# VHH binders against Protein HEAT-INDUCED TAS1 TARGET 1 (HTT1): the designs that were tried, part 33

Target 1, 277 residues: Protein HEAT-INDUCED TAS1 TARGET 1 (HTT1), of Arabidopsis thaliana (Mouse-ear cress) (q8lfw5)
Amino acid sequence: MESLLECFAITDGKCHPDCLKANNEQEDYDACQSAALVAVSLISSARVIFKIDSKYTEYSPQYLVDNVGKEEVEGEMDQPSCQYTVGNLLSYLVENVWTKKEVRQREMDQQRREFTVKDCFEFAFKKGLPRNGHWAHVGCIFPVPPFACQIPRVPMKGEVIEAANVSEALKLGMQQPAAARLHLFSPEFDLVGEGIYDGPSGNETRYVGLRDVLMVEAEKIKGETVFTVQICYKKKTSFVKVSTRSMILPLNGDDESQVTEPACLLVDFCIPRFSIN
Key: E = the ipSAE of ESMFold2; O = the ipSAE of ESMFold2 at other seeds; V2 = 0.75 times the mean of E and O plus 0.25 times the DockQ between their complexes.

## First folded at step 20 (VHH; framework vhh_7sr4_2)

Design z5 (from k3 with S53A; at its last look DockQ between E and O 0.69; V2 from the best seeds 0.72)
Fold by ESMFold2 at other seeds, look of step 20:
Structure z5 (fold): chain B 277 residues (1-277), chain A 122 residues (1-122)
Amino acid sequence: as target 1 above (277 residues)
Amino acid sequence: EVKLVESGGGLVQPGGSLRLSCAASGFTFSDYAMGWYRQTPGKQRDLVADITAGGYTYYGDSVEGRFTISRDNTKNTVYLQMNSLKPEDTAVYYCAKGRGYFSWRPSAFDSWGQGTQVTVSS
């Protein structure tokens, strides 16, 4: 079965060209795709760090995008079209992957589902994840194929560990890279360079929103803890030092009443903690 | 100026033990991760073990279960207890200072000692 899946990897494990073109014509940020990418990166990293995987193993972010938040339809496994056969694979690929049908269906499904990195971890602990090559062999697809529940998945057991403040986040980061969300302000973030991102700093500040990031480093600078995060923004992946200072954040830009309590630029820290089987 | 001074190296028979020490100065020791690396001639330095500012430890596969890294923040010293030594453990061992409390990025360590030789032979 694995050999058959690899035969269909003529797409090199990547999405259908029309899916890539549609995504490239959108904003540089898709919340569901961002959460899935951060989640699989952390899962892959943690599994190597704690020696569950012998080498860095890529898991499918597309599987998360396709499946998080969806209820399994009862009886789906028993129908002939749901069987994992060569015929069903070929029929699905011809009908759904090599035509433009999937673009419209994916947009509809994605509009109904928003999920976080935490949701991705919980899903992975409940359902497991396929390796990127296994799921990606079917390509970038919407709708989810009827036989998707039969595609091999690596089982994963563990729990999500969260941090409520920077001190707890520091402890999480010492164990493994951690997920977080970063409040982005323009133009300050675009201009940070090698400095420390301090958030809003003037009258022309615009709130961009929250972005999923990987917290990978922490240091003390001038008596303050500073986290370094990896972020993908405007199609560029970079490392940015971020202040942990508590501050009043103008989150909606035009409304002073939207900012009621001091907050940090980095929030929603979490890690996947795997258990020994 | 950051200074790292290793000691405790030497010649030991297979199956023996050594304890390496690294005295650190020139920085606030408790704010930094510390590590031990080793290097054989012609090769890059390999991670042996590291310990975060908060005391979390990590080991290379070839030494796990045999070596123990520890730190004493009151003495500004990091240690490497090396048990069940094998000939392939022969190398120059370097003490290293991290960039901060922890780092998961490449090149996580930015300052090095002069090294201490460990030789395991019959």
Scores: ipSAE 0.724, ipTM 0.867, lowest interface PAE 0.6, mean pLDDT 79
Fold by ESMFold2, look of step 20:
Structure z5 (fold): chain B 277 residues (1-277), chain A 122 residues (1-122)
Amino acid sequence: as target 1 above (277 residues)
Amino acid sequence: EVKLVESGGGLVQPGGSLRLSCAASGFTFSDYAMGWYRQTPGKQRDLVADITAGGYTYYGDSVEGRFTISRDNTKNTVYLQMNSLKPEDTAVYYCAKGRGYFSWRPSAFDSWGQGTQVTVSS
């Protein structure tokens, strides 16, 4: 029998390999795939913590990548090309797998759809999620088939709960792991090791951007609250302690004239809160 | 130095109740999650219950509904109320201190007491 802590633990593994491969070939999809990976990890965790799932169940991040932000088409389920038939499957395989097609249009479509972890939660609450095995790897390497709308999805109901500040984020983190976004600065982030990431340190700092993270731990170090986050960066998954102090961040490179308001390194905290059905 | 001292163990009949206490010292108690684990001979320690610094509680499946973890920050003490005891609950029970306010990582607890024996006879 698996202990309660082991059931809720965040594993130290790497990002999903198929999504990493697609991400490496399509750099602009990194943000979308990152948000989807964080979202499904938190959904799986929350569903076990609140005993909606009896065991840890993996849901498809690729389904989120393929569908979040897309316009709905009236009657889509009724169209002949959307039916899950042997004919439609064969047509898809001939056109997209066996004859090979250029992937450029696929990349441009994905490029135009950017979304957050919050968007992923809202989408999952509206549409449900397929388990990873059911939607696995469709869309990473091959175009999403029109009949994919017939693939079963687990219904989910709930709401997104956000935190406006560190104190509220701490309370969310005590209930379940939370999503956040981290302002990354180079080389400081690469050099943090086992220390506390404190953001920009001087003239040689470059702003890398925001990265989706999982907040999984909090502790008090010398009177200050420090969050530990799980992050996948440069294809390596790691845990990093992050300062929660307010500071002026040079978010447009070294031009601090454009960033005059204090900010924290971690922003946009949220969790999925499931309804009891 | 961190010290965790369990008490309240003993022999009890099936269906009976016990309350375990763990007196803590050597750290700022209110800043840390606390927990109870148990171990039978030949097995690894199993989580029984834990409680975050903010008072959120979590239970192992086999004890949920029967056991209640609580804390008193004014007395630096964590409790485990054990009701409807079964022979399967026979074990050494250990008090544990977490690394901080909460952790969802493996090995969330870093300090342990000496343990107290609980025996539920038929």
Scores: ipSAE 0.730, ipTM 0.870, lowest interface PAE 0.6, mean pLDDT 79
ESMFold2 (binder alone), look of step 20: mean pLDDT 83; pTM 0.839

## First folded at step 21 (VHH; framework vhh_7sr4_2)

Design aa1 (from n5 with K97R; at its last look DockQ between E and O 0.69; V2 from the best seeds 0.72)
Fold by ESMFold2 at other seeds, look of step 21:
Structure aa1 (fold): chain B 277 residues (1-277), chain A 122 residues (1-122)
Amino acid sequence: as target 1 above (277 residues)
Amino acid sequence: EVKLVESGGGLVQPGGSLRLSCAASGFTFSDYAMGWYRQTPGKQRDLVADITSGGYTYYGDSVEGRFTISRDNTKNTVYLQMNSLKPEDTAVYYCARGRGYFSWRPEAFDSWGQGTQVTVSS
């Protein structure tokens, strides 16, 4: 449990060097990989906290990247090429790993649909997740192998619980680490260091976008609730304190398309709540 | 100045019970998670139990079912009820304050009492 940060980083390191390089090439813009990494971290943490797993168990974020949002084809399990056999695995490795599919990887990344951490939780509750070792060695490469449906998965049952506001998010965070998304502004985020990130500060602000984060801590500072989140940004994973104050956020640029309704820097709070029964 | 003062330790026979108390001062008690750790000589402090500001509890595997953490925000006090004590529970028990309402980060507790000795022997 104290290893939440380390476990999040460890899943990045289990891929083939070509897969690791490809995954890191688009880190700041790969919303799907970000959501999958946050989701797996939270699933692993919750399962240990609630004693469903007796030890911290790593699940595959690449499996989520490869499969969330896809529809199964009926009858595919019966095809010989879809069976999880040594021959089919070796054929897949020769064709897709050892022949270097860099061009295909870029095309697949360009075509990949977006999904959220919530989508990852719902997928995991419906389909289960393989342990990281079972998928990370094979599933780092696109296209997804035909026999992927037969790779062993740990079944999971539960539901996604969301929080509508900071007060409810605080209660979720007391039970387990929670997912959220952070509105990120440059240069303010780059300059926050040890302080509290409180968003845009003037006309020199550029909106970077939303980033998936883990909410791991909360405290009261001078009468306000402040959340600490873990975020990976510009290839660096760090903990940042974030203000929960409502404010007008200049999304989509300063001169046009500003949001006039007050908003919080952290949005979309959720946790995976596992069924015990 | 954060101050945590433990009491209630002592010598008991196996199977016995003790109740530890930790009186807290120097901060707004209800805004902080609290915990109990224990330490044997030459070892790191091990988590025994913790309780968030909102009352959610967590227990180490070796004490779950036998120990109960609780808090009384009107008395600024956190308690550890220790039942069915075993010789392996012998240690110095420390009261700890968390960094805020809750923390899942490494080193979630940053302030400590002086400790109270618990000895379980026949």
Scores: ipSAE 0.739, ipTM 0.874, lowest interface PAE 0.5, mean pLDDT 79
Fold by ESMFold2, look of step 21:
Structure aa1 (fold): chain B 277 residues (1-277), chain A 122 residues (1-122)
Amino acid sequence: as target 1 above (277 residues)
Amino acid sequence: EVKLVESGGGLVQPGGSLRLSCAASGFTFSDYAMGWYRQTPGKQRDLVADITSGGYTYYGDSVEGRFTISRDNTKNTVYLQMNSLKPEDTAVYYCARGRGYFSWRPEAFDSWGQGTQVTVSS
């Protein structure tokens, strides 16, 4: 069935027009896609750094978007509709692609799901990940097919290692790139250029929210530790230097992410640490 | 001015050992990752080994198990112990300084020594 997997791989990255319109009406940020993209980047990086993969291997972020946080259904793999056959593929396409069911399914799935990079790592350690070419983007437009559980996945075992402070985050970053989340303020972030992002300044600042980032570098500047992160913001990927200073952050009052005590701009540091069994 | 001075190169027979040293000055040594690269004529410089400011190490596949990188922050010196040397290890070996405590970005090393020749002849 390699030719069947190739058909799914060919449709990778080609979403239904109605799904693309919905994405274009949102900000450049989608939390589930962001967490999945950061997670697979770090998994791919760690696996080559620790020589588990002999070459850089891309894993599917769409598989994570489609599956993290969903309940397992016992016995599902033995049902006839769950078999990876040409007939089941065609039935899925007729029932779900050509009859425009994705709008209702997408809204239902979106209403029930929020997940983090940590959740993605834990899922990958439990279920494994397919390589990027083996999992189609059918789930971004259409319901996940019942035979999806039979698509080959690379098994992965390990644990999530978190850091509670800057000193611990430095130690994680020395071993491999790390995940983190960044508090973004406008216009300060838009204006940082090559400088150090110091967060809010003045009364015209607006809290944009938390963004998943890749922490990739650390250095000492004027006696202070500064992290460099890779971030995608307004469709542009860049490297930004970020202050590690504690400060009081002016967040939205109704937002559950509001912090009234001193906090850093970067929080929630973690890495995937693999084991082999 | 950043200065990196390599020593310890020379001629050695296959199966032999050498220890390279790199004396560093002009910067706070303990704040920087350090590395060793090597180059043969007509080839790109290849990473041999690196060590973060915190002592975490990484080795190229062809030298893992045979070479050991270490650092002594009290002497501002990084070392490369090379054991079980092969003719393929013949190259100019360069000491390098990273941009900070660590970096996973492209161009992670930005300062270089003059190099020391290692020749493994049978």
Scores: ipSAE 0.726, ipTM 0.865, lowest interface PAE 0.6, mean pLDDT 79
ESMFold2 (binder alone), look of step 21: mean pLDDT 81; pTM 0.824

Design aa2 (from n5 with G98D; at its last look DockQ between E and O 0.97; V2 from the best seeds 0.76)
Fold by ESMFold2 at other seeds, look of step 21:
Structure aa2 (fold): chain B 277 residues (1-277), chain A 122 residues (1-122)
Amino acid sequence: as target 1 above (277 residues)
Amino acid sequence: EVKLVESGGGLVQPGGSLRLSCAASGFTFSDYAMGWYRQTPGKQRDLVADITSGGYTYYGDSVEGRFTISRDNTKNTVYLQMNSLKPEDTAVYYCAKDRGYFSWRPEAFDSWGQGTQVTVSS
């Protein structure tokens, strides 16, 4: 019998055509995909920085997308369709890889519970993560193989460390890249280029929402601390310098009478701190 | 103008020790990460050690446990204590200034010293 690693290598890089088409037609990743992508990047980075992994090792963001927030179903592993057998593998491959089938819109219309980068770290510390090649279906929303419980996972232990302010975030960033969320305003973000993103600045500003980012640099520019973040927006990855100044943000433009508490453009800083052993 | 001046290099026997110093001027030293890099002829510069504005350190695998980077913000100086030297440590050692407090990106170093030669031979 083939090892589990060799078995799932057959599905590496293959996804149901309708799921692949739907993912390629998305303008941007959804919140869960974004959180998962940021989380695995930080886990990979931290593990090499602290010499837990000897080389940069990619972990599966799709495993996080598929499994974070799901309740455990006791006895699931004993079901016939969950057993690792040649018949179950062949049935999965015939149905989902070798046979083109339509994916019904009902499954595509289902709302998944949103989760954060922090949720991804906590999940990884409890359950471990498979390497990317063993669960490589980013953004593919279709039934997971019943025998997926047999996929090897790298165990991980640690805790999530958060920062409440810029000073604490700076200290986290000196140890490793950190996760954060960025308040995004149009057109200001699209126009920033190589400058510093200062958030809303004019009458025609529109709040786009929060985006998960990687804080990777910090520097002082004209007396102010500025963070550089890596952001994937509209499926395009770039580096942007972001102001750390506290300001009033027009997050809810439809409520002109409501005063919003001052906030920074970057919020929700956290890192995965791995335990030794 | 940023100025970085290395000193303390020289010839030493295997197993010996050297302490490199880098005197910095032309910028607010405490706001920047600093590093030591080395280069063997015909090769790219390799990271030896790096120290953030806040004092966090990182070392290349080949020197970890043998070399220690430190900084003195009152003297605008970065040090590299090199112990248990091996012939493979022979190189020109460069002091470098990071663009900011820290960086996890390539090409973060925007200023370099002229280097100091370290030679480890029997």
Scores: ipSAE 0.676, ipTM 0.840, lowest interface PAE 0.6, mean pLDDT 80
Fold by ESMFold2, look of step 21:
Structure aa2 (fold): chain B 277 residues (1-277), chain A 122 residues (1-122)
Amino acid sequence: as target 1 above (277 residues)
Amino acid sequence: EVKLVESGGGLVQPGGSLRLSCAASGFTFSDYAMGWYRQTPGKQRDLVADITSGGYTYYGDSVEGRFTISRDNTKNTVYLQMNSLKPEDTAVYYCAKDRGYFSWRPEAFDSWGQGTQVTVSS
């Protein structure tokens, strides 16, 4: 098994050209990739903070992208073609890495899977996660190898803890970084720079949608609690200060009336809490 | 002006104890996380312990189980109780103020005291 993992390391930098090209041409936002990246970041952080991992350990976001939401077929993983062997690895590499072929249809099928950070945590608690180095090399290659079910996974047990409001979210953030989702408005978000993002500010505002974020900091500025979040937007990762005040959000576009109940720009706070049961 | 004044340092034998105090003024103490760092000559400042505004505590690996950080918001003071001291704990200890309630980012501390010397020797 150790030598098979070394064979995966040998394919490092040998990702299929169409897979690598597809990654570079991917749209600036992919909800399932975003959720998976936030989830593994929080899992890695929590495991070192609570001394479950002795050092910061990276887990595979691609494994989450490939597997969350899939139905399992009982007994299929015991087939000879599904076993993690040198022969199966070489057959997979010849068919999918060393032989150029189109991957666009498979990419479209994978983009139909939508899941949240909470779904990723629940999956990880049920199935475990492989370390990033063990899966990431395979994950550059489409389709997923049939022997992937044999790649070792670190077992994890815990529960998802959610916060109902800003005060409870603050308490979660003091224990570990937390996941949340941010309501984005254009052009306000693009223009925030080093200031505080406080949402829509005029009739030229367009609602972009919700984005997964990692809440990492909180401070009091001019009497208000402000959270700092890490966000990947337009393929750039940045830190943004976000207002926590309640406000009317024009989620329906051009309608300027009181269309929605007062809400905050940050919603759906959650963390993974590990257990030893 | 933010002012952080450390006290309680000194010379102590291995296995002994000291309690450091940091009196804070010039800001609303209860709104901010606080920390203790230490530095030996020629080395970077290392985190010893921090405590969020809500009282959650975190420790460096080398001091966990031996040191305890605490705060008294009525006296605007943060403490570091140091037990089972070892020669490797010899350093200048600095009190620090976070810019906010907590941070998981580097460079979160925006104000520092002048430090107090702790020396552990036979």
Scores: ipSAE 0.691, ipTM 0.849, lowest interface PAE 0.6, mean pLDDT 79
ESMFold2 (binder alone), look of step 21: mean pLDDT 79; pTM 0.795

Design aa3 (from n5 with E107D; at its last look DockQ between E and O 0.84; V2 from the best seeds 0.74)
Fold by ESMFold2 at other seeds, look of step 21:
Structure aa3 (fold): chain B 277 residues (1-277), chain A 122 residues (1-122)
Amino acid sequence: as target 1 above (277 residues)
Amino acid sequence: EVKLVESGGGLVQPGGSLRLSCAASGFTFSDYAMGWYRQTPGKQRDLVADITSGGYTYYGDSVEGRFTISRDNTKNTVYLQMNSLKPEDTAVYYCAKGRGYFSWRPDAFDSWGQGTQVTVSS
């Protein structure tokens, strides 16, 4: 069964043209900055650090993208078309790939719903995750087949641990890399280079939004804690040092009537903590 | 100037114990992760154990359960208690200083001591 799936799938742009178009739109939207990519990286890292996986194992971010937030339908697993069989795979390919069938707008809209890294962890703890490669072949086929729920998944048990402040975030980061979200301001973020990103600096500042990041390092610089994060932004992955200073953030540009209460540039710290057994 | 001075190495029988110490100076000790690595001739340095500034510890697979890393911030010293020693533990053991409170990046340790020899043989 695995061999047949691999016969119809490709890597690095060998997918069917309609699948590549959907993937390219999804890649442009989610690929560099998605909560799913951060979540999978942290799950893989934590499982090696705590010796749950004997070696670094990649899990499927596409599975998270396709399934987090999707409503469950009781009894769906019993339908013949939901069985993970060669016949169902071939029928799906004929109907949805080889005939260049348009996807349902509802399915596209649901697949674009916002979710957080925390949502991804909770989903992974409930449903498990397939290894990368197992789902990538199926996930390239759009829309997602009904029998995808039977693709083998590694079960994962644990809980999400969050930090309320910088001190607690530091403690999480000492145990394993942590997820966070970073408030981005233009042009300041584009100009930071090797320095410390301090956020907005004047009236010409524009709020870009939040980005999911991996917090991987912390150090003391001039008496203050500075976190280093890995971020994918404008299709480039880099490491950036970020100030942990509390400040008033102009989240809608320079309109002071809509500024928020004091906050840090990094928020929403969390890690996946796996159970021992 | 960062200075790391290892001590406590020597010759022991299999099953024996040793305690390594590393006296640190030239930096604010409590702000940095510390670690122990070991190396046999012609091979890469291997992680033995490390400890973050906050006291969280991590061990290499071959020493888990037998070795214990600890730190005393009042004495600027990091320790490695080595129990149930095996001939495969024979190596030069190096004390290492991290770049900050913790790091999960490559090159997490940037300063090293001169090393102390540990030899386990019958």
Scores: ipSAE 0.696, ipTM 0.849, lowest interface PAE 0.6, mean pLDDT 77
Fold by ESMFold2, look of step 21:
Structure aa3 (fold): chain B 277 residues (1-277), chain A 122 residues (1-122)
Amino acid sequence: as target 1 above (277 residues)
Amino acid sequence: EVKLVESGGGLVQPGGSLRLSCAASGFTFSDYAMGWYRQTPGKQRDLVADITSGGYTYYGDSVEGRFTISRDNTKNTVYLQMNSLKPEDTAVYYCAKGRGYFSWRPDAFDSWGQGTQVTVSS
């Protein structure tokens, strides 16, 4: 079985070239890919930090993209096309990886689902994750192979720990890197440079949305706690310092009858805590 | 001005113990992670141990179980208790100040002391 997965790994790249080209030519944000990438990074990091993995092991974000939030279908796993065989693997590779399917890739992109980093952790604790080389690609939304249920997964057990406020988030971050979501405003975020991102500041501010980030550092600047996050934005990965002040955020909601509560720019802090037996 | 002053180094026989101290000044000590690194001649500095502002500790593989890092925020001092010393522990030991409460970035420490020599020899 590993020799078949090794064949996947040697086909070059994690995704079919036409999928990578089509995805790179899109300028749209994909929340599911973002959540999956952050989740895998945190799982890999935590497993090394707590000595569960002896070295940094990459797990498959595409497996999360393909499977989180989907209901199991009993009975279809017994079909011949669902069996993990050389023939089924080769047919999948020929049909979906080695041929040109740019048009089909765009159609598959339109069926994206939304899930959070927390959802990814819970799924991983329930189902395990395959190593990155065993589940082919990121950014490609090809049909899941019929034999996917038989690809080996590393079992994982644990729970998601969340923080309700900055003080709790600080304590989580001291144990391991943490996931969070950042309220992004234009042009303020584009103009931060080496400074502290402090959100909307005046006229012409536009709300871009929430982005999954990796909280990796915290410091005190002029009496205030400031988190540093790693973020991928406009195809560029960078580190940004973010204010932790509470404020009323102009999120452009249509239901103006509801009172907008103060919020921080960073929300939804969580970590995966693995069980050690 | 950040100042880190190590002390407690010296000569010790194999199996012995030493306690290193690092007196810190020029910053609010309790707001920063602290660490110990060591360097043998011709080698890069290696992490020995670090401790976050909140007291979470991490150790290099070669010293885990033998060394203990601790801090006293009332004295602005970080310590390294070194037990069961081996000749391979011979090095200059450096106190380091972190970037803030904690950092998981590759350049987690930004200030260094002058170092204190530890020599383990029979």
Scores: ipSAE 0.727, ipTM 0.865, lowest interface PAE 0.6, mean pLDDT 79
ESMFold2 (binder alone), look of step 21: mean pLDDT 82; pTM 0.826

